VH-VL binders against q96il0. Designs and how they scored, part 14

Target 1, 167 residues: q96il0
Amino acid sequence: APERGAERRDTAPSGVSRFCPPRKSCHDWIGPPDKYSNLRPVHFYIPENESPLEQKLRKLRQETQEWNQQFWANQNLTFSKEKEEFIHSRLKTKGLGLRTESGQKATLNAEEMADFYKEFLSKNFQKHMYYNRDWYKRNFAITFFMGKVALERIWNKLKQKQKKRSN

## First folded at step 12 (VH-VL)

Design K34
Fold by OpenDDE, fold request of step 13:
Structure K34 (fold): chain C 167 residues (1-167), chain A 120 residues (1-120), chain B 108 residues (1-108)
Amino acid sequence: as target 1 above (167 residues)
Amino acid sequence: QIQLVQSGAEVKKPGASVKVSCKASGYTFTEYYISWVRQAPGQGLEWMGWISAHEGYTNYAQKLQGRVTMTTDTSTSTAYMELRSLRSDDTAVYYCARDQSYLPRGHDYWGQGTLVTVSS
Amino acid sequence: QAVLTQPPSVSVSPGQTASITCSGDKLGDRFAYWYQQKPGQSPVLVMYEDSERPSGIPERFSASNSGNTATLTISGTQAMDEADYYCQAWRSSTAYVVFGGGTKLTVL
């Protein structure tokens, strides 16, 4: 029995966005869509006097972004691969070549492709469910820390005002 | 209770292959990644790679590229690590560890370890 | 490959505070994790996400991050805390896990 070669399910490379924001920027920057995930990366601003809470928030945001990038990069890769395999399989079953007489890549009709999409969604339903659950968890955590950072900033501003009144 | 139970100790000759198993229990196996970490005698922890239990995505340490293969069996909730072309410097305790999904985060649960000895 | 650097050993008297540092390139941009390993045992997660403590870990364990240095602090160190400690982080560019070289904590 030919050893079914362990199909190297190559992970999509973590696309480090080459977008560098201007050095003097005090704001978050949004880069162009990543070529693998199609998500726009955010370059987070790092304050000179970043508090531990601000740092934690930044790290959570960064990690969540990377999580999203990796998830969608992998999903897009898997989708593309499975789509191609589906098309090839169906064409073969029909006795059709991979190329038309005009040299164009042979395509399936909309109905056949609808079957692919349905099957793909069904197959990946659990994965999407886990993604959605984790997405909510991460975003709730981020929102919570955003609130904490906001309170910290308010408190620090109040302390500074009191110190200025006392001098 | 969450547990990772690994296969027993192995003794191999140089050039041979070893396959270590890690059976997971107490949680939904497909929701997590599994990392493999080894530790040579008297040395520190060395990360070998991770695998996604559901999708089968893998990422291997560069040093082990071409020699290591990680797989999972979702029906038995078992992860496998195969190391080929064994050398004396591959003598180590090999650990499986649970990671969070999609990112190689911290390892919250560890197997008991599997000693692999490579000797002539 | 960016390496996490730890002191090879730290010694502390019982009841005193032990501090173990972990330094690495861009560690300030990533969460640090800490593991305790006793001889002949598997590593145990003692701190996660820079400063969070897992259930079952004593309150005397704490951690912080400043710049590119993570610090594990054990207040009121006990004899049972004698172990090897490893820091760990994730590399975004490669999705690799990286461990520090480990620190042997001796309780004198």
Scores: ipSAE 0.655, ipTM 0.851, lowest interface PAE 0.7, mean pLDDT 90
Fold by ESMFold2, look of step 12:
Structure K34 (fold): chain C 167 residues (1-167), chain A 120 residues (1-120), chain B 108 residues (1-108)
Amino acid sequence: as target 1 above (167 residues)
Amino acid sequence: QIQLVQSGAEVKKPGASVKVSCKASGYTFTEYYISWVRQAPGQGLEWMGWISAHEGYTNYAQKLQGRVTMTTDTSTSTAYMELRSLRSDDTAVYYCARDQSYLPRGHDYWGQGTLVTVSS
Amino acid sequence: QAVLTQPPSVSVSPGQTASITCSGDKLGDRFAYWYQQKPGQSPVLVMYEDSERPSGIPERFSASNSGNTATLTISGTQAMDEADYYCQAWRSSTAYVVFGGGTKLTVL
């Protein structure tokens, strides 16, 4: 869950990237929630003179965002499909139609729906464990490269300060 | 040792189906996607799609949507690609290749290829 | 649907530097990969993540990716480097995979 960078969520428009001081880079900004995943995409800033390490970090973050959006979009779809299939199969087993006598969609009671939720959790347990594994591995890699970028920037700043030809 | 071993060559008539297997060994099968890539005689590589070994989610090339099905069997570490309604221009070598699900390493290991010939 | 364009062929003398380009709209925003394929063989990954080299690939192989162009560079080209080379972008975890059309490298 920990993404160290964040933007404002109280106000639109985005004012964070309006100012870019000479010693600082501009910031990323976020877009509206994706229709399918319900997650907000981050639009990453690409600075001038981006180093190879900075490029790799940005691309890793972009790829991880896309991976996360795809997972939750698929999970939401799977939940909806399996719920409908469960209701249909249980109605058929009981000899009931898909609609009540009033023409509304037939449903299951709370006890029967609890069976669905337990079955869904059990069926998706392995999938969630693999998601957690991949999430940790991706965030470890991102954190590692964030550290390398931070050290690179400190090193470059120290070398610039030590040069006699700095104006 | 990491290996992807594919099923043998096949000869098919137009309109038939073919199912190619790809047996993985020497690594954790559930940490990789399997891509299927084909190469017609004298032509370049054409990506067909991928499957997530641990979730079964797939993504197919637009050209092949509706004709291709990819599956996996985690208990045997095997991926399958089925191509239906074969035409003569489906004659190609079909490769499987692994791609790590969380690191951007690319397709670092490939199967030996399976020649599928479609002729009347 | 993204398209990656490569020159059909590149010729180089032994010991010289070969450069193979791969062009695509905003290709520099994605990781690029390079594969070598010799006749009758499966492709072999020779560069990944724009510029990284797998273990076992000689240091004479290098690559870059910026703007709309990725470039594979082979310095000190040897006869064994004669092969077809394919670029690739967008890997499996990001929806789809695109290969370039391939470049035949000839060493004369």
Scores: ipSAE 0.579, ipTM 0.806, lowest interface PAE 1.2, mean pLDDT 83
Fold by OpenDDE, look of step 12:
Structure K34 (fold): chain C 167 residues (1-167), chain A 120 residues (1-120), chain B 108 residues (1-108)
Amino acid sequence: as target 1 above (167 residues)
Amino acid sequence: QIQLVQSGAEVKKPGASVKVSCKASGYTFTEYYISWVRQAPGQGLEWMGWISAHEGYTNYAQKLQGRVTMTTDTSTSTAYMELRSLRSDDTAVYYCARDQSYLPRGHDYWGQGTLVTVSS
Amino acid sequence: QAVLTQPPSVSVSPGQTASITCSGDKLGDRFAYWYQQKPGQSPVLVMYEDSERPSGIPERFSASNSGNTATLTISGTQAMDEADYYCQAWRSSTAYVVFGGGTKLTVL
């Protein structure tokens, strides 16, 4: 019985880009595109006197970013895998090898690949719908907390002005 | 109502394998991740790994890498966890839990647990 | 693996406030979740996203975070609140779930 090689299910490495901004930066930093998701990670600035609301907002933004990174990393991996499988299967059906006579990787024509893309999109349509739904929910939450933080900052400024007038 | 129903208790010998099932109902199975968590007698919760129900992506705890395999059957909305090369220290209650992909995140629903006893 | 640290036990009298802490690296960057587990039962989510309550959880349960420490607070602790409590976080670098060691809450 041939030992079915344990197909190393390539766990998409949760490659949080190790991009570290300069310690003295008072701004959010954008890193290079992640190799798996192709999304540019943002390093969020943490103020010294971060309020609980500001912290919550930051955490929401961070989590949303990580969710996006993970989603697209997985999608890209799936896409690449399925694309390769599709190509191999089609080449096999055509009686063609995986390599051309010149040693290059055999490819399918644009029409055949169009079928793959259509099938892939159809297969993943529901997943993309769920992604979009969740994307809107997350961004709505972020926007909501942005508003709260803005109000908190206004209120704190007003309190400080009142205290200065009373002294 | 959302429910996770696990398979019954198992008694295994050292070196054997166990496969625990977790049947999900009351929600769209493919929208969520399933985590597996175990708890040895009198001990805390230990996360084992998660699986995406739709894609079948897995992430296993480093301690269990090579010995654990998680799978899903979307047609039956069932998650499976197989643990191989069982040891006495693998004696625990094993839980499946739903891990929300959408906000809020966390394990909001848990299975009833499956006791796996590893004894010589 | 980054471990979340909890006190092994907390004791309170009925009606008093119980506080359970959970400390861990980068917990200030991640949301904390809290679970209640009674003997012979599955864990139950009692707090999510540091300070949010699931439906059905009493208002006496609250949670907060400060830096790398999350705190579960039970105001007006009742006998029924006697249980093990676990904090949990999601680790971004590995996508691992991490649990605290658990805290046994005793209501005296």
Scores: ipSAE 0.678, ipTM 0.867, lowest interface PAE 0.8, mean pLDDT 90
Fold by ESMFold2, fold request of step 13:
Structure K34 (fold): chain C 167 residues (1-167), chain A 120 residues (1-120), chain B 108 residues (1-108)
Amino acid sequence: as target 1 above (167 residues)
Amino acid sequence: QIQLVQSGAEVKKPGASVKVSCKASGYTFTEYYISWVRQAPGQGLEWMGWISAHEGYTNYAQKLQGRVTMTTDTSTSTAYMELRSLRSDDTAVYYCARDQSYLPRGHDYWGQGTLVTVSS
Amino acid sequence: QAVLTQPPSVSVSPGQTASITCSGDKLGDRFAYWYQQKPGQSPVLVMYEDSERPSGIPERFSASNSGNTATLTISGTQAMDEADYYCQAWRSSTAYVVFGGGTKLTVL
């Protein structure tokens, strides 16, 4: 479910930092690889200080998570609303009430409900296409900023290594 | 040329309804949400809600829940805002503004505003 | 629902730097946006995503957002910068949109 994915993104371990070594594909991104370095990365503690770029990435990911949660919440409400409206319309055509004599919601048989499911899928096909488009665009933007953050971290490590040699 | 053109000013009595239109041009209508923002005379901006170009994507300000309905017509690239049970304190200039659905760029284009006067 | 607080007015001399603040609980955790509104006109977006400037907005405009405060800064303030300025947080697609109360910038 989407909510379980949202929880993991916000729960990084506290008090412990991790060095992320360059992937082999990082060398392929810049050009043909010379050979993947066999050096094990030095694990430095990285304090919980976000750069401006890291903050923007976090805010973009948070907005995208909220957007995704809102879409599925709205989808569930739309399905329920349209289902009730369809049942109400068909019951009214039959001269029946919205509730049974026992107070339970009146409903339609499976064949009658098949018309609803077909109409709902057709009507919402376009909305799901637009959702998929926006999902891809958001994830492309997030991936782009992730790349920028990764490069920023690499450049900062190179500067730190250079400064320690000169000291 | 990106434009949001709103319907003309309206004068209403308390208890009536008003429906303001906002016709968009010069961009892909389905890539944006339309926000409705109002401004009472001498007051600040008050967000009323938003709608996507896809019907079913709405969020309304809590204060206006139950009184406001926002719709779109993608064939004419037009957004609508209907406010019911009008009161004198609903007198304001009503703006539409677009906000991109996938990139947090803010409300970069605004309509010219529609003055709605509610007076008995 | 968050509340965004702005000073009602700010006055500066021409050429001086103006600073307009926008305060809200944990505002720095959200994107902040700034709008300029001149009398009788619609608002105009002047800053977005905390510190980004739209095309056509002079470089005199800059902004920041951290902690509980976003700040719009106008350096070399000109008479044409006289306007009401509103901060805004939260996009319409993900949460309620909230505007600050507005700040009247006077250039004397």
Scores: ipSAE 0.486, ipTM 0.764, lowest interface PAE 2.0, mean pLDDT 79

Design K34
Fold by OpenDDE, fold request of step 13:
Structure K34 (fold): chain C 167 residues (1-167), chain A 120 residues (1-120), chain B 108 residues (1-108)
Amino acid sequence: as target 1 above (167 residues)
Amino acid sequence: QIQLVQSGAEVKKPGASVKVSCKASGYTFTEYYISWVRQAPGQGLEWMGWISAHEGYTNYAQKLQGRVTMTTDTSTSTAYMELRSLRSDDTAVYYCARDQSYLPRGHDYWGQGTLVTVSS
Amino acid sequence: QAVLTQPPSVSVSPGQTASITCSGDKLGDRFAYWYQQKPGQSPVLVMYEDSERPSGIPERFSASNSGNTATLTISGTQAMDEADYYCQAWRSSTAYVVFGGGTKLTVL
């Protein structure tokens, strides 16, 4: 059995969005779409007196964002690669070259491409299920911590009001 | 019970290659990443790289680029780490460790380690 | 590679509180993990996501983060807690995992 050469599946380089928000900004900023994932990164604001709970929430949001970025970057890369391989394979089977007589890249028709999409979705079905599951888990956790942070902020505001009334 | 069982100790000559196996059990292998970490005698932990068990994505430490190859066999739930062009400074205990899917989230389960000795 | 800096050694008396610090650039933006390693054994995860304890880890283990410094705290330190402790984080830009240099905890 020919040793199936371990195809080096190149990971998409984690495009650190070089988007730097203004230093004086007190808000989250949304960057341009990442070239690999096509997702817009969010630069999260860090308050000067960030509580441990706020920090945890921020870290969870950041991690979830990075998780999404990495997932979709890799997925898009895999999709593009497999699509190209599929096209090449089908063209070869048809006895067609990779380029038309006009020098353009040869393409498959919509019906042939539908087969690719169906196969791709079928092949990646489990992966998408895991992604969706984890997406819900992560967002649930984030939402939960958002609630906790909101409560903490309310409590801190109430304490400050009480101190101001006692003075 | 979740377990990572590694292959036995190896003795290699300089310039040789070593391939360490890590058999996973007790969980869905394809849902997690496997990281490889080595520890030279009396030294700290050094991360070597990770592999996604399902997709086969790999990320290697810069120092090991070109010399290390990580692979998985999903049918046997086994991860492999091959290190080529061995040097004396590659003498270490090599660990496989489970990490969460898509992002490193710490290593919750570790193999027992594989001692690789590189000696002339 | 972002370097996580730990003290090389920490000594405590039995029953006292041990504190091990881990400092690194942008550690405040990432979760820290802590591992215990005893001689001849594999590392064991003792803290995850800055302050969470895995099942089976004693309550005397705690961790916190402040800025770019993570701290592992062992209250009521016992002789069995003598080990090497490593902090760990990962870098988003490279997805590299980084370990601290390790801290030898001695219980005197």
Scores: ipSAE 0.680, ipTM 0.863, lowest interface PAE 0.7, mean pLDDT 90
Fold by ESMFold2, fold request of step 13:
Structure K34 (fold): chain C 167 residues (1-167), chain A 120 residues (1-120), chain B 108 residues (1-108)
Amino acid sequence: as target 1 above (167 residues)
Amino acid sequence: QIQLVQSGAEVKKPGASVKVSCKASGYTFTEYYISWVRQAPGQGLEWMGWISAHEGYTNYAQKLQGRVTMTTDTSTSTAYMELRSLRSDDTAVYYCARDQSYLPRGHDYWGQGTLVTVSS
Amino acid sequence: QAVLTQPPSVSVSPGQTASITCSGDKLGDRFAYWYQQKPGQSPVLVMYEDSERPSGIPERFSASNSGNTATLTISGTQAMDEADYYCQAWRSSTAYVVFGGGTKLTVL
C-alpha cells in the first residue's frame, strides 16, 4: 500500500492544493500535504541524461525533503500528545471533567492555551535550534551543488561551441 | 580521536528489558544521528532505529515498534537503547553508530558492540 | 520493507578485481553505502554517497550506483580485504535504513 500511495500521489479531490502537475512531467512538481508531516513534497524530475553531479544534487534534495518530513511528522505527534496532556492536567487541577455536559471534549480558554504554546516552544527550543542549524547547513550544501551544476553546464556548452568551430 | 564506547555484555531472561549505553567522544555530539544496529550470531546486520542526538525525532524499525525506546543525554554525549519484552531471538551483538544529521555520509564510526544474551 | 539483495559469497585471487553487487528496486535513486566487517570486529564504512571513499580507505575500493544495482569494486584485491561486505541505503518512502544481507569475500 505505501508504494501505491506514493506512485499515485495526485492532488486530492478535496482541493487541498490548486497545484495538479501532470503524472509524467519534465519539471519538478509539488504534491499534496503529507499525512503526518503536513508538508507538501516536491516530486523531482529525473532527466534521461542526468550527469553524476546532477544526480547527487537531486539525491541531496530528496534526502533533505525526507529529513524535513520526518522531523515535522515527529513534532506534530509530540505536539498533539503534549497538548492533550496539558489540557488534562489543567482540567484536573480545576476539578473539571474531561467532557462538557454536551459530551464534547472540555477545552481551556485562549489564555490558558497560550500558556501551553509558550511551554511547548520553551521545552522544544533546543530541538528547533538544532533543526534550524541543520536546515541552513543543508540549504548551503544544496546551493553549493547547484553552483557546481551550473558551472558544469556552462563548461559543456563551451566544449560544444569549440567543437563546432573546429569542424 | 572519535570513539563510541558501549556498555558491557548482558545476560537476560525472556520477558526482561535491557538498556545499552553508547558514550560518544571526540566530536560534536549534536551534529550526528545515532543508529542502533544488531547482529544475531552468524547473521547479517539488522537496523533497529535511529535518534537525533538532541532527541528531535526518532525512527524505529517496524518490526520493533512498541518494544524499543531510544534516548540521548547531550550533557554526557551518551545515547541509550532500551529493548523490552526480550525473546530468545533478540540474542545479538548490539552496535551504536553515528551518521551526520545534515550530510548523509553514512555510519562512519561504530561502537565496539554489546553482546546481549537472552536465555532461560 | 525494502530488500537489498547481495550474493552470499564472492571469491577472487590475490591481485584480481572483486565485484560485489547490491540490488534493490530503484536503488539508483538513493544514496548507497558500503561497509566492511572482519570477524569479531565492528563494521567499517568503505564507500558512501554511491561512489565516495572515506579518508583512510585505499584507492583500490570504488563503487557505483545506477538503476536497481549498486556495485562495490575492489581492484588489486589483497588478503586483508577478506571480510563480509554490506550495502546500505536510505529508503525514500519510509525514511528507514536498510542493509543488504551481506557478501563474504574470499581471497584464495
Scores: ipSAE 0.488, ipTM 0.761, lowest interface PAE 1.9, mean pLDDT 83

